# VH-VL binders against p39998r288to527: the designs that were tried, part 42

Target 1, 240 residues: p39998r288to527
Amino acid sequence: VQLLEMESITSEFFSINSAGLLENFAVNASFFLKQKLGGRARLRLQNSNPEPLVVILASDSNRSGAKALALGRHLCQTGHIRVITLFTCSQNELQDSMVKKQTDIYKKCGGKIVNSVSSLESAMETLNSPVEIVIDAMQGYDCTLSDLAGTSEVIESRIKSMISWCNKQRGSTKVWSLDIPNGFDAGSGMPDIFFSDRIEATGIICSGWPLIAINNLIANLPSLEDAVLIDIGIPQGAYS
Key: E = the ipSAE of ESMFold2; O = the ipSAE of OpenDDE; V2 = 0.75 times the mean of E and O plus 0.25 times the DockQ between their complexes.

## First folded at step 17 (VH-VL; framework fv_canakinumab)

Design j1 (at its last look DockQ between E and O 0.90; V2 from the best seeds 0.83)
Fold by OpenDDE, look of step 17:
Structure j1 (fold): chain C 240 residues (1-240), chain A 119 residues (1-119), chain B 107 residues (1-107)
Amino acid sequence: as target 1 above (240 residues)
Amino acid sequence: QVQLVESGGGVVQPGRSLRLSCAASGFTFSRYGMNWVRQAPGKGLEWVAIIWYDGSEKYYADSVKGRFTISRDNSKNTLYLQMNGLRAEDTAVYYCARDSYYGFAFDIWGQGTLVTVSS
Amino acid sequence: EIVLTQSPDFQSVTPKEKVTITCRASQSIDEYLHWYQQKPDQSPKLLIKYASKSFSGVPSRFSGSGSGTDFTLTINSLEAEDAAAYYCHQTDSYPYTFGPGTKVDIK
């Protein structure tokens, strides 16, 4: 709620639109993740190893999904990183207009989309790139996992499969959640009591976050190793 | 355990050919660029060739260009070096070396195989 | 090709002393400079990658620094087991090249 208010103030009072903030997030977050992927030393054309693979788990209906797609676009546009996105629904059933728009641009920049966990696994086998980062962008600040799952049994099952797949990843794979890990309340940072499944995130990428949520996440998410605040251009006055 | 094991070395006469092999184990071979590096007796290291993880690109040192061919069979987890027109100056221990995970640095080396070119 | 030079060629050092080996490139190679250790009758081992990043399992006494054309390998406190040849290696551009090596002996 507080985060949404900050964005509202940013737009209404400071005349900084959501599209600008989204792009700023994507640019700066991509820079951060590129460093995590080995930085300039690794991410160059003359690397004899395959490009790293980033998998995005994205909502089709909220801001987190849009941000994730924009982030994915910035990650894959240079060709140094391969990106695959899986939505909480079929790519033909995207609900949010911004998500649709960002999806189109994402695809034009070389990003790939799969329609199921099974398809994702098949794609991974074919691509022969190591999965190094999973971006968890199903929830964000806009909704709870229960809200998303509550739309239909099919969606619930899909989300559970996505979470299961994510948590099954091991090795050098890190999981970065946008704003909030799935299965936690974005406001409080407490576990969602209405949904038992949770993503075991190793990191959190956010554009604004109440301190209380961070503390609760640290207490309730043992896998969490890092958290980064991305500067998206929100004026200090918006936090007042 | 991650391991590289070279084989195929021996004594050959000048002008002859020899094929070296490097067997990889303990890692996903198809995700790494592979290199050959040689070391003449009592001398330093000399990079010989590199092959991309998927075999799409190959590069050679000038000293071996046109004579040596680097190749790989990912289904067999094996790296090869076909050496034609061998010269006395090709005498060396030949190492296969894996690119590090991020690339460029060589993090795993075989024990080496000795190639001696002598009349 | 990029030519790498090393200094010194040879160094005899007392245990626990600091050892410094320098590597110079004929042109800028950014951070694509790596260091290897080779003990007698052994294969080379990676010590430092990308000028300053320690390879896994490498003792903390080893460190690398530098960028561009001038690089340094430092052994903070030499151990007896550190007697070896040390090579710098550039992978900025083809052909990849190695330095001539520095031999470190223990007094």
Scores: ipSAE 0.900, ipTM 0.953, lowest interface PAE 0.4, mean pLDDT 94
Fold by ESMFold2, look of step 17:
Structure j1 (fold): chain C 240 residues (1-240), chain A 119 residues (1-119), chain B 107 residues (1-107)
Amino acid sequence: as target 1 above (240 residues)
Amino acid sequence: QVQLVESGGGVVQPGRSLRLSCAASGFTFSRYGMNWVRQAPGKGLEWVAIIWYDGSEKYYADSVKGRFTISRDNSKNTLYLQMNGLRAEDTAVYYCARDSYYGFAFDIWGQGTLVTVSS
Amino acid sequence: EIVLTQSPDFQSVTPKEKVTITCRASQSIDEYLHWYQQKPDQSPKLLIKYASKSFSGVPSRFSGSGSGTDFTLTINSLEAEDAAAYYCHQTDSYPYTFGPGTKVDIK
């Protein structure tokens, strides 16, 4: 049983909706990332240094984009962490209902959205915070980068710009991909042969179930330092 | 080579003013809160003042409020302490100190500059 | 203002023995307590941040513990170069304050 099928079965048979699973992911993943950013010792409003900056690269997808925006909300909602999101499509053209809902809440909680890499770079200069974490949520375990890019030449060019920007973030910046790094096939974990640009992820955040392709990713992604499995509360009764 | 270098210390008469400078190098100065700490000869450390990374907030020890002003020029990578109405009890070595990367602790200190207030 | 006290004021210690320095705060400061070492005629150096987190490059013989109001700096096997003054420092609330210091000498 694949992750998409398992989440669907859980929602249908146990009356646990996808919003509940999403919220469990966001809470637990945000706690994990807050510890990577220094935890309670650092994350205090009276800190005389700038708040850490997290950048989210997200698609219009329930499986990756919605998770990323819910996670972003939990990161920024108390004012301890600055979060900026850049979508693979224009914000005005978002279609997924959960992405739209989570984006609305994210903005109300202080999250920022920019519509280009240029605007992202301008915002970074204004904030004077180094990007400490990039969250790559451009593709999920149900698609490849080629699938996302194949919808238009404009989206393909935009994705390439976002990957280029992300891979230029060096030194202390950590790149955490949700489920599978952009530019890799979710089923095999091998590089996408039809699209040469790849996120050089340093970590992977797995949602609820182990990503079956992680061993292949480890073999083919030399930048990878870490992987974590986030519990989203799938009931054991789904297996009985 | 991360460095903080204080300057501007000297001997002054009570009631006079003195301006200390702290030159920063080897790090992005505008991303760190900065502090002044003083130490009277043979005595312990006393925190004097803090200024936030962007200059938006400043706080002072009660012993210097209204007399001392902390400031920074991020374009020149320089921290300042304007000391007015100097008193004998202000005699000390004055250190500038940088907040650590995650904040609050002071991870880099200058060599200090001596201020002597005497008639 | 939060007052920090340190105990003992002075310690003369045989090399290789364990040194314990305590710091007490007049009210809870959670974990916002830091430890510094100052050798004669030198600037202070950070040893321990947030009660228990070692600063980069600090020898493993130095450790910190505690939270709230009671904190301890430990040197597990004293070396000759550890002869210095040691200060605790709170950053829970303004004004920030230091303890009065503990002087550690080699016997």
Scores: ipSAE 0.702, ipTM 0.888, lowest interface PAE 1.0, mean pLDDT 86
ESMFold2 (binder alone), look of step 17: mean pLDDT 94; pTM 0.960

Design j2 (at its last look DockQ between E and O 0.91; V2 from the best seeds 0.83)
Fold by ESMFold2, look of step 17:
Structure j2 (fold): chain C 240 residues (1-240), chain A 119 residues (1-119), chain B 107 residues (1-107)
Amino acid sequence: as target 1 above (240 residues)
Amino acid sequence: QVQLVESGGGVVQPGRSLRLSCAASGFTFSRYGMNWVRQAPGKGLEWVAIIWYDGSEKWYADSVKGRFTISRDNSKNTLYLQMNGLRAEDTAVYYCARDSYYGFAFDIWGQGTLVTVSS
Amino acid sequence: EIVLTQSPDFQSVTPKEKVTITCRASQSIDEYLHWYQQKPDQSPKLLIKYASKSFSGVPSRFSGSGSGTDFTLTINSLEAEDAAAYYCHQSDSYPYTFGPGTKVDIK
């Protein structure tokens, strides 16, 4: 909740709207991930190898889903990276206004959306691109995975299949969670006691502020290799 | 374990044709661009042709355009070079070479197959 | 077509000394310049990719530098096994081209 308060304070006090913070995140996070994918040397249209594939697992949440889709747009818009998104709910059931807005722009920029893990696997076979990055944006800092799963048994089953798929990716696949690794509480950094399935994240992308309880995450997430803090352009005075 | 093996070289008269094969093993062949590179005896390396991972694009050195055709069969993990209208200056060891994972460099080479064009 | 030239054509070097090989492109090729080593009767082997990035398993004594049109391969303490021909290769534009090679011998 404290990150939500900082974004609200920044918008009001410094006349910086949440859309500006979202774009700064998307630009800077995409640059970081492009370097992980080989940078300018690899990411060129005349490469005779297939473009790398990035998979986004996203929720209908302003803080996680909207950031993920904006990030996905910046990754795919130049044609150097293939991006496929799978939502925790049906695309037609999206309700958050910013998620819907960012999803529309994402699709117009060449981003793809599939409706199931089965469809995702079919798309992967057709593209014959290696999945090199999975972006976990199913859980934001404003809610736990248990909160999302508890809305229906269909959503819970879907989330479990997405986690299972993600954890089965092998080899060079890196899993980057936005802000809060799936299955962990943002305040404590402890595993969610009401939902046992967890993403085995290899990295965390922090939006503007370090995660408060990073030590508990490190202790309970042995797959974790990296954490990065992405500058979103908050003026220094907002930190008061 | 990762390996490229060329075959199909030999002695051929000018104006005739020859088809080279390159068998790939130990990697996902269909995810890599593939090249032919040749080396005349006692001379340097000369790039001949490239084919993209899916066969969608092919490019050739000017010296072989219209005479040579690169192709691939991803179901058989095999790269081909069809060489028509052979000339004495085509005499060389022919290597197949794989693009590196990030592309553009050649990280795996076969041992080569000798093509000799003589009367 | 992008022409690559190499200097010197031939270099005889005492063991443990530094070897410097240059490659010049007829137009800018950014960082799309790669270096290969070829020992007698062997296939070429990749040493350096993208001007300066060592390929996996290449000894640290090999390094590359440069961008644009002027590139350098350096062997900072020559070993006997390094006697070979060295080629630069550009992949910025089709047709791809190689330099004419530099032969390095142990004195």
Scores: ipSAE 0.695, ipTM 0.887, lowest interface PAE 1.1, mean pLDDT 86
Fold by OpenDDE, look of step 17:
Structure j2 (fold): chain C 240 residues (1-240), chain A 119 residues (1-119), chain B 107 residues (1-107)
Amino acid sequence: as target 1 above (240 residues)
Amino acid sequence: QVQLVESGGGVVQPGRSLRLSCAASGFTFSRYGMNWVRQAPGKGLEWVAIIWYDGSEKWYADSVKGRFTISRDNSKNTLYLQMNGLRAEDTAVYYCARDSYYGFAFDIWGQGTLVTVSS
Amino acid sequence: EIVLTQSPDFQSVTPKEKVTITCRASQSIDEYLHWYQQKPDQSPKLLIKYASKSFSGVPSRFSGSGSGTDFTLTINSLEAEDAAAYYCHQSDSYPYTFGPGTKVDIK
């Protein structure tokens, strides 16, 4: 709620539109994650090892999904990183216009999309790239996981499958949630009492995140190791 | 355990050929560039060749270019070095070495196999 | 090819003393410089990767620094087990090349 207000003020009072903020997020977040993936030392075309794989779990209906796709675009456009995206619905059933737009650009930049966890697993096997980062962008701050799951039993089952897959990833794989890990309330940082499944995030990427939520997440999410605030160009005056 | 084991070394006459093998275990072989590095007796290390994880690219030191061929069989977790037209100066312990996870550095080495080229 | 030089060629050191080995490249190699340790009758072992990153399991007394053309391997407090040859290696461009090595002995 606070984040939405900040974005509203940013747009209405400062005339900085959401598209600009989205792009700024994508650029700066991609830089951050590239460093996590080994930086310039590793991420070069002359590397004799396969490119790292980033898997994005994205909503088709909220800002988190759009941000994730833009982020994915910036990650894969140079060819140094492979990116696969799985939506909370079929790629043919995307609901949000911005998500659709970002999806098109994402695909043009070399990003791949799969339609199920099974397809994802098959793709992973074929690609022969190590999964090093999972981007959790199903919920964000726009809605709760219960809201997303409540749309249909099919969607609920899909989300549960995605969460299960994500939490099964081990080893060098890190999970970065955009704004908030799935299964937590974005405002309070407390567990969503209406949905039992939660992403075991190791990191959080946010823009203008309230401090109280961070504290509660630290208390209730033992897997959490890091949190980063991305500068997306929100003026100081927009913070209230 | 991550391990590399070289084999195929021996004594050969100049002009002859020899094929070295390196058996990999304990890791996903197909996700790593692989190298050959040699060391003449009492001398330093010399990089010989590299092959990319999928075999798409190969690079050689000038000293062996045109004579040596690096290859790999990912289904067998094995790295090879075909050495033709061997010379006395090719006498060395030959190591296979794995690229580090990020690439470019060699983090795992075999025990080496000795190749002696003499009349 | 990129030529690497090392200094000194040989060093005899008393335990607990600081050891400094220098590697110089004939041209800039950014951070693509790595250090290896080779003990007698053993295979080389990676110590430092990308100029300053310690490899897993390497004692904290080992450190690397530098960028571009000048690099340094430092052993803060030499132990008896550190008697070995040390090689720098560049992977900036093909062909990859090694330095001539520095032999460190214990007094």
Scores: ipSAE 0.905, ipTM 0.956, lowest interface PAE 0.4, mean pLDDT 94
ESMFold2 (binder alone), look of step 17: mean pLDDT 94; pTM 0.960

Design j3 (at its last look DockQ between E and O 0.78; V2 from the best seeds 0.80)
Fold by ESMFold2, look of step 17:
Structure j3 (fold): chain C 240 residues (1-240), chain A 119 residues (1-119), chain B 107 residues (1-107)
Amino acid sequence: as target 1 above (240 residues)
Amino acid sequence: QVQLVESGGGVVQPGRSLRLSCAASGFTFSRYGMNWVRQAPGKGLEWVAIIWYDGSEKYYADSVKGRFTISRDNSKNTLYLQMNGLRAEDTAVYYCARDSYYGFAFDIWGQGTLVTVSS
Amino acid sequence: EIVLTQSPDFQSVTPKEKVTITCRASQSIDYYLHWYQQKPDQSPKLLIKHASKSFSGVPSRFSGSGSGTDFTLTINSLEAEDAAAYYCHQSDSYPYTFGPGTKVDIK
């Protein structure tokens, strides 16, 4: 909630568009993740090894899903990183206008979308690319996983399947959650008491504002190894 | 442990053919580009050929192009070099070498197999 | 084809002294240049990748520098076990090429 208030103040007081903040996030987060994947030493033409694979788990929400798809676009647009996205709902069921817009651009840039964990696993086998990064963008700072799941038993079952798949990848795969890891309350950073499944994130990407719940996340997320604050161009005065 | 073991070297007459094998173990072979590098006795290293992780692309040194064929069988974790039309200048120790995790550098090498072409 | 030259061809050095080996490319190869060590009767070993990044397990006395066309391998304090041939290798474009080698012996 406090992050929503800061974004609103920034837009009105400093005349900074929310679309501009999203694009700044995507550019800077993609640069950060490209370095984690090896940078120019690896991400170039004529590499005889497979391109690294990044999997995005995204919701139909402006605050998380749209950011994730913009990030995915920046990762895959030069052709050196393979990106596959699985939404918490089927692609044809997307309703958020910004998620739909970012998804269309993402696909034009070579991003792939699958509609089930089974299809994701089939695509991974065919590509034979190592999954090195999973981006968790299923839950934003303005909603909880229980809120998303409470609208449909099909969505709840799908989210649980996605969490199970993701946690089986843990080990050499790094799992980066955008803002708040799936299964944690955005305000407190404590586990969601009404939904037992949680992403075992290894890293957190904060979107321009420090996540004030970080201490609780550290205490309740032993897999967490790293956290990064991505500059999105918020003026210093917005923090007053 | 990560290991590459070459085999198939020997003495052959000019114009004959020979097939080298390189057995890989201790890593996911199908995720790495693979190379052949040779070294004539008392001489330096010469890159011979590369095959991409999935076999989709192959590149050769000009000295062997048209005569040598690199191939791989990912189900058997084996790299091959088919050498046709052998010449005295092909006499060398042949190494297989693995691209590093990020590619391009050769981080694992076999012990080599000697090919001698003499009449 | 990108030609790599190395200098010197041969260097005899007393222990603890600094060894410098240069590699020059016939055209710019950015930093896509790698260094290998080959001891007598052994396979080559990777020392330095991408001009300056040391490979895992390589002693800190080995370092690399350069970009473009001019590259240097440095051994800051030579040890007896460092007697070997040293090769540069470019991976900027196919065909890949190696330099002719530099032999380093102990005096």
Scores: ipSAE 0.754, ipTM 0.910, lowest interface PAE 0.8, mean pLDDT 87
Fold by OpenDDE, look of step 17:
Structure j3 (fold): chain C 240 residues (1-240), chain A 119 residues (1-119), chain B 107 residues (1-107)
Amino acid sequence: as target 1 above (240 residues)
Amino acid sequence: QVQLVESGGGVVQPGRSLRLSCAASGFTFSRYGMNWVRQAPGKGLEWVAIIWYDGSEKYYADSVKGRFTISRDNSKNTLYLQMNGLRAEDTAVYYCARDSYYGFAFDIWGQGTLVTVSS
Amino acid sequence: EIVLTQSPDFQSVTPKEKVTITCRASQSIDYYLHWYQQKPDQSPKLLIKHASKSFSGVPSRFSGSGSGTDFTLTINSLEAEDAAAYYCHQSDSYPYTFGPGTKVDIK
């Protein structure tokens, strides 16, 4: 709620539109993640090893999904990183107009989309790139996991499968959640009591976050190692 | 247990050919660029060749270009070095070396195999 | 090709002393300078990658620094087991090249 208010103030009072904020997030977040992937030491076209793979778990209906797709675009557009996205629904059933728009651009920039966890696993085998980062962008601060899952049993099952897959990843794979890990309330940072499954995030990428949520996440998410605030251009006055 | 094991070394006469092999184990071989590095007796290290993880690109030192061929069989987890037109100056211990995870550095080395070119 | 030079060629050092080895490149290479250790009758081992990043399992007494054309490998407190040859290596451009090596002996 607080984050939504900040964005509202940013748009209405400061005349900074959501598209601008989205792009700023994508650029700066991509820079951050590229550094996590090895930075300039690794990410160049003349690398004799395969490109790293980033997997995005994205909502089709909220701001987190749009942000994730924009982020994915910036990650893969240079060819240094391979990106695969899996939505909470079929790619043919995307609900949000911004998500659709960002999806189109994402695809044009070399991003790939799969329609199931099974397809994702098949793609991973074929691509022969190590999965190093999973971006958890199913929930964000716009909704709860229960809200998303509550739309249908099919969606619920899909989300559970996605969470299971994510938590199954081991080794050098890190999980970065946008704004909030799935299974937690974005406002309080407390576990969602209406949904038992949760992503074991190792990091959080946010563009504004109440301190209380961070503290609660630290207390309730043992896998959490890091959190980063991305500067997306929100004026200080918007936090007042 | 990440390991590289070279084989195929021996004594050969100048002008002859020799094929070296490097067997990889303990890691996903197909995800790493591989290198050959040699060391003449009592001398320093000399990079010989590199091959991309999928074999799509190969590069050689000038000293071996046109004579040596680097190749790999990912299904067999094996790296090869075909050496033709061997010269006395090719005498060295030949190491296979894996690119590091980020690439560009060599993080795993075999024990080496000795190639002696002598009349 | 990029030519690497090292200094000194040889160094005899008392245990617990600081050792400094320099590597100079004929042109700027920044992120693509690496250091290897080779003990007698052993294969080379990676010590420092990308100028300053320690490889896994490398003792903390080893460190790398530098940028551009000038690089340094430092052993903060030499141990007896550190007697070896040390090589710098560039992978900035082909052909990859090594420095001539620096031999470190223990007094």
Scores: ipSAE 0.866, ipTM 0.929, lowest interface PAE 0.4, mean pLDDT 94
ESMFold2 (binder alone), look of step 17: mean pLDDT 94; pTM 0.960

